# VH-VL binders against p61151: the designs that were tried, part 2

Target 1, 198 residues: p61151
Amino acid sequence: MKKFARFIGIDDGYFVRNVHKKTKLIGAITKHTILDGVLSREITIDGDDVSEKIIDMIKNSNHYYQIRGIILYGITFAGFNIADVELIYKNLGLPIIIVMERPPKDIFYKAIEKYKPNGIELIKKAGPIYKTKTPFGYTYYQVYGIDKDTASNIINNLAIVSKIPEPARVAHMIARGVTKGDSSKPRAGGDSNPGPAG

## First folded at step 1 (VH-VL; framework fv_relatlimab)

Design rl09
Fold by ESMFold2-Fast, scan of step 1:
Structure rl09 (fold): chain C 198 residues (1-198), chain A 123 residues (1-123), chain B 107 residues (1-107)
Amino acid sequence: as target 1 above (198 residues)
Amino acid sequence: QVQLQQWGAGLLKPSETLSLTCAVYGGSFSGYYWNWIRQPPGKGLEWIGEIYHSGSTNSNPSLKSRVTLSLDTSKNQFSLKLRSVTAADTAVYYCARGRSYYGSGSYRNFDYWGQGTLVTVSS
Amino acid sequence: EIVLTQSPATLSLSPGERATLSCRASQSVSSYLAWYQQKPGQAPRLLIYDASNRATGIPARFSGSGSGTDFTLTISSLEPEDFAVYYCQQRSNWPYTFGQGTNLEIK
């Protein structure tokens, strides 16, 4: 990959179960670490449409042919809406890297097994969880359509202010800003949603 | 053993609403998506839609504007309403158990089916 | 919409022979492909799920193979009760779709 190659980071917005039916899905396109474009769609809370929405968002964008890879901030979106990395790869032809700050806990897998029939299968499709050491600590990651060492190099090249690569970090900030009204870090006790299980 | 039993009006006139109900016996209702599938005479199978006890639905886009899926968890029943019927809606309609929250084994496919209901739309 | 194309439309064989039925998808369905058997006047019966797994109670003579876009159902030695219509079905994307069917008839 070239140093100035474009990547798209993807994350979901803020939502409250039983109040909202949908939330925003944000794609942040960066040239290296510099924001170059933003894409948006809506996805269903605890639904099954995130894979189709990722494909639709990228494929119908004027940015599609500039993008060299996809970085997902986790594999679950809007609760238990789980990305099918094989389906995304087959439709877009773009390698996928899933990044996490920490490996998932047992409670996360138990919740998925209960609420999503193919959820464990979709997570297993993303393959084993690897880790790479950045200046900011260990980033945990999975890969599809790209080898783990190339992905490790991409993560390290894009992790300039935190252990999360900039495309994914920027997507997270934009998603929170446009759905919650503020992209700032939540105060202790200020955010009621701890993740997919919460 | 799981058994699906279905019923509803079999003869309709164009513009009327088709209403079918399926009852589940001998197994868990709450852990599965419940499906409707139809088969026009001499033709293949067409998926209509699925519903989960939370009220979550997915439907075939070709039928979505006319389809309403509902359920009654107290009776372990689920229902299909298809409005504005035409002769093209003439088919045998099946209810079927689909994917489960557990997602293991055959539970991701249509493993139990109702007996079928022939629906004829004629003037 | 993912289109599933089955071939041949009709397959005429005798009991004891090997049957091979094909199903091709317009785009990859990974391994999310099932096979059903349907006899006249009856609902379909699940035979094979996720390309190659035999459903409960299905005889060992039935087997499935393939991945991506090309799938095969094989019946190693036909018995009289096996003459029926066979459908493939994908669960990879919405809407769920079925092939047009292969009619396995006695010669």
Scores: ipSAE 0.017, ipTM 0.494, lowest interface PAE 5.6, mean pLDDT 87

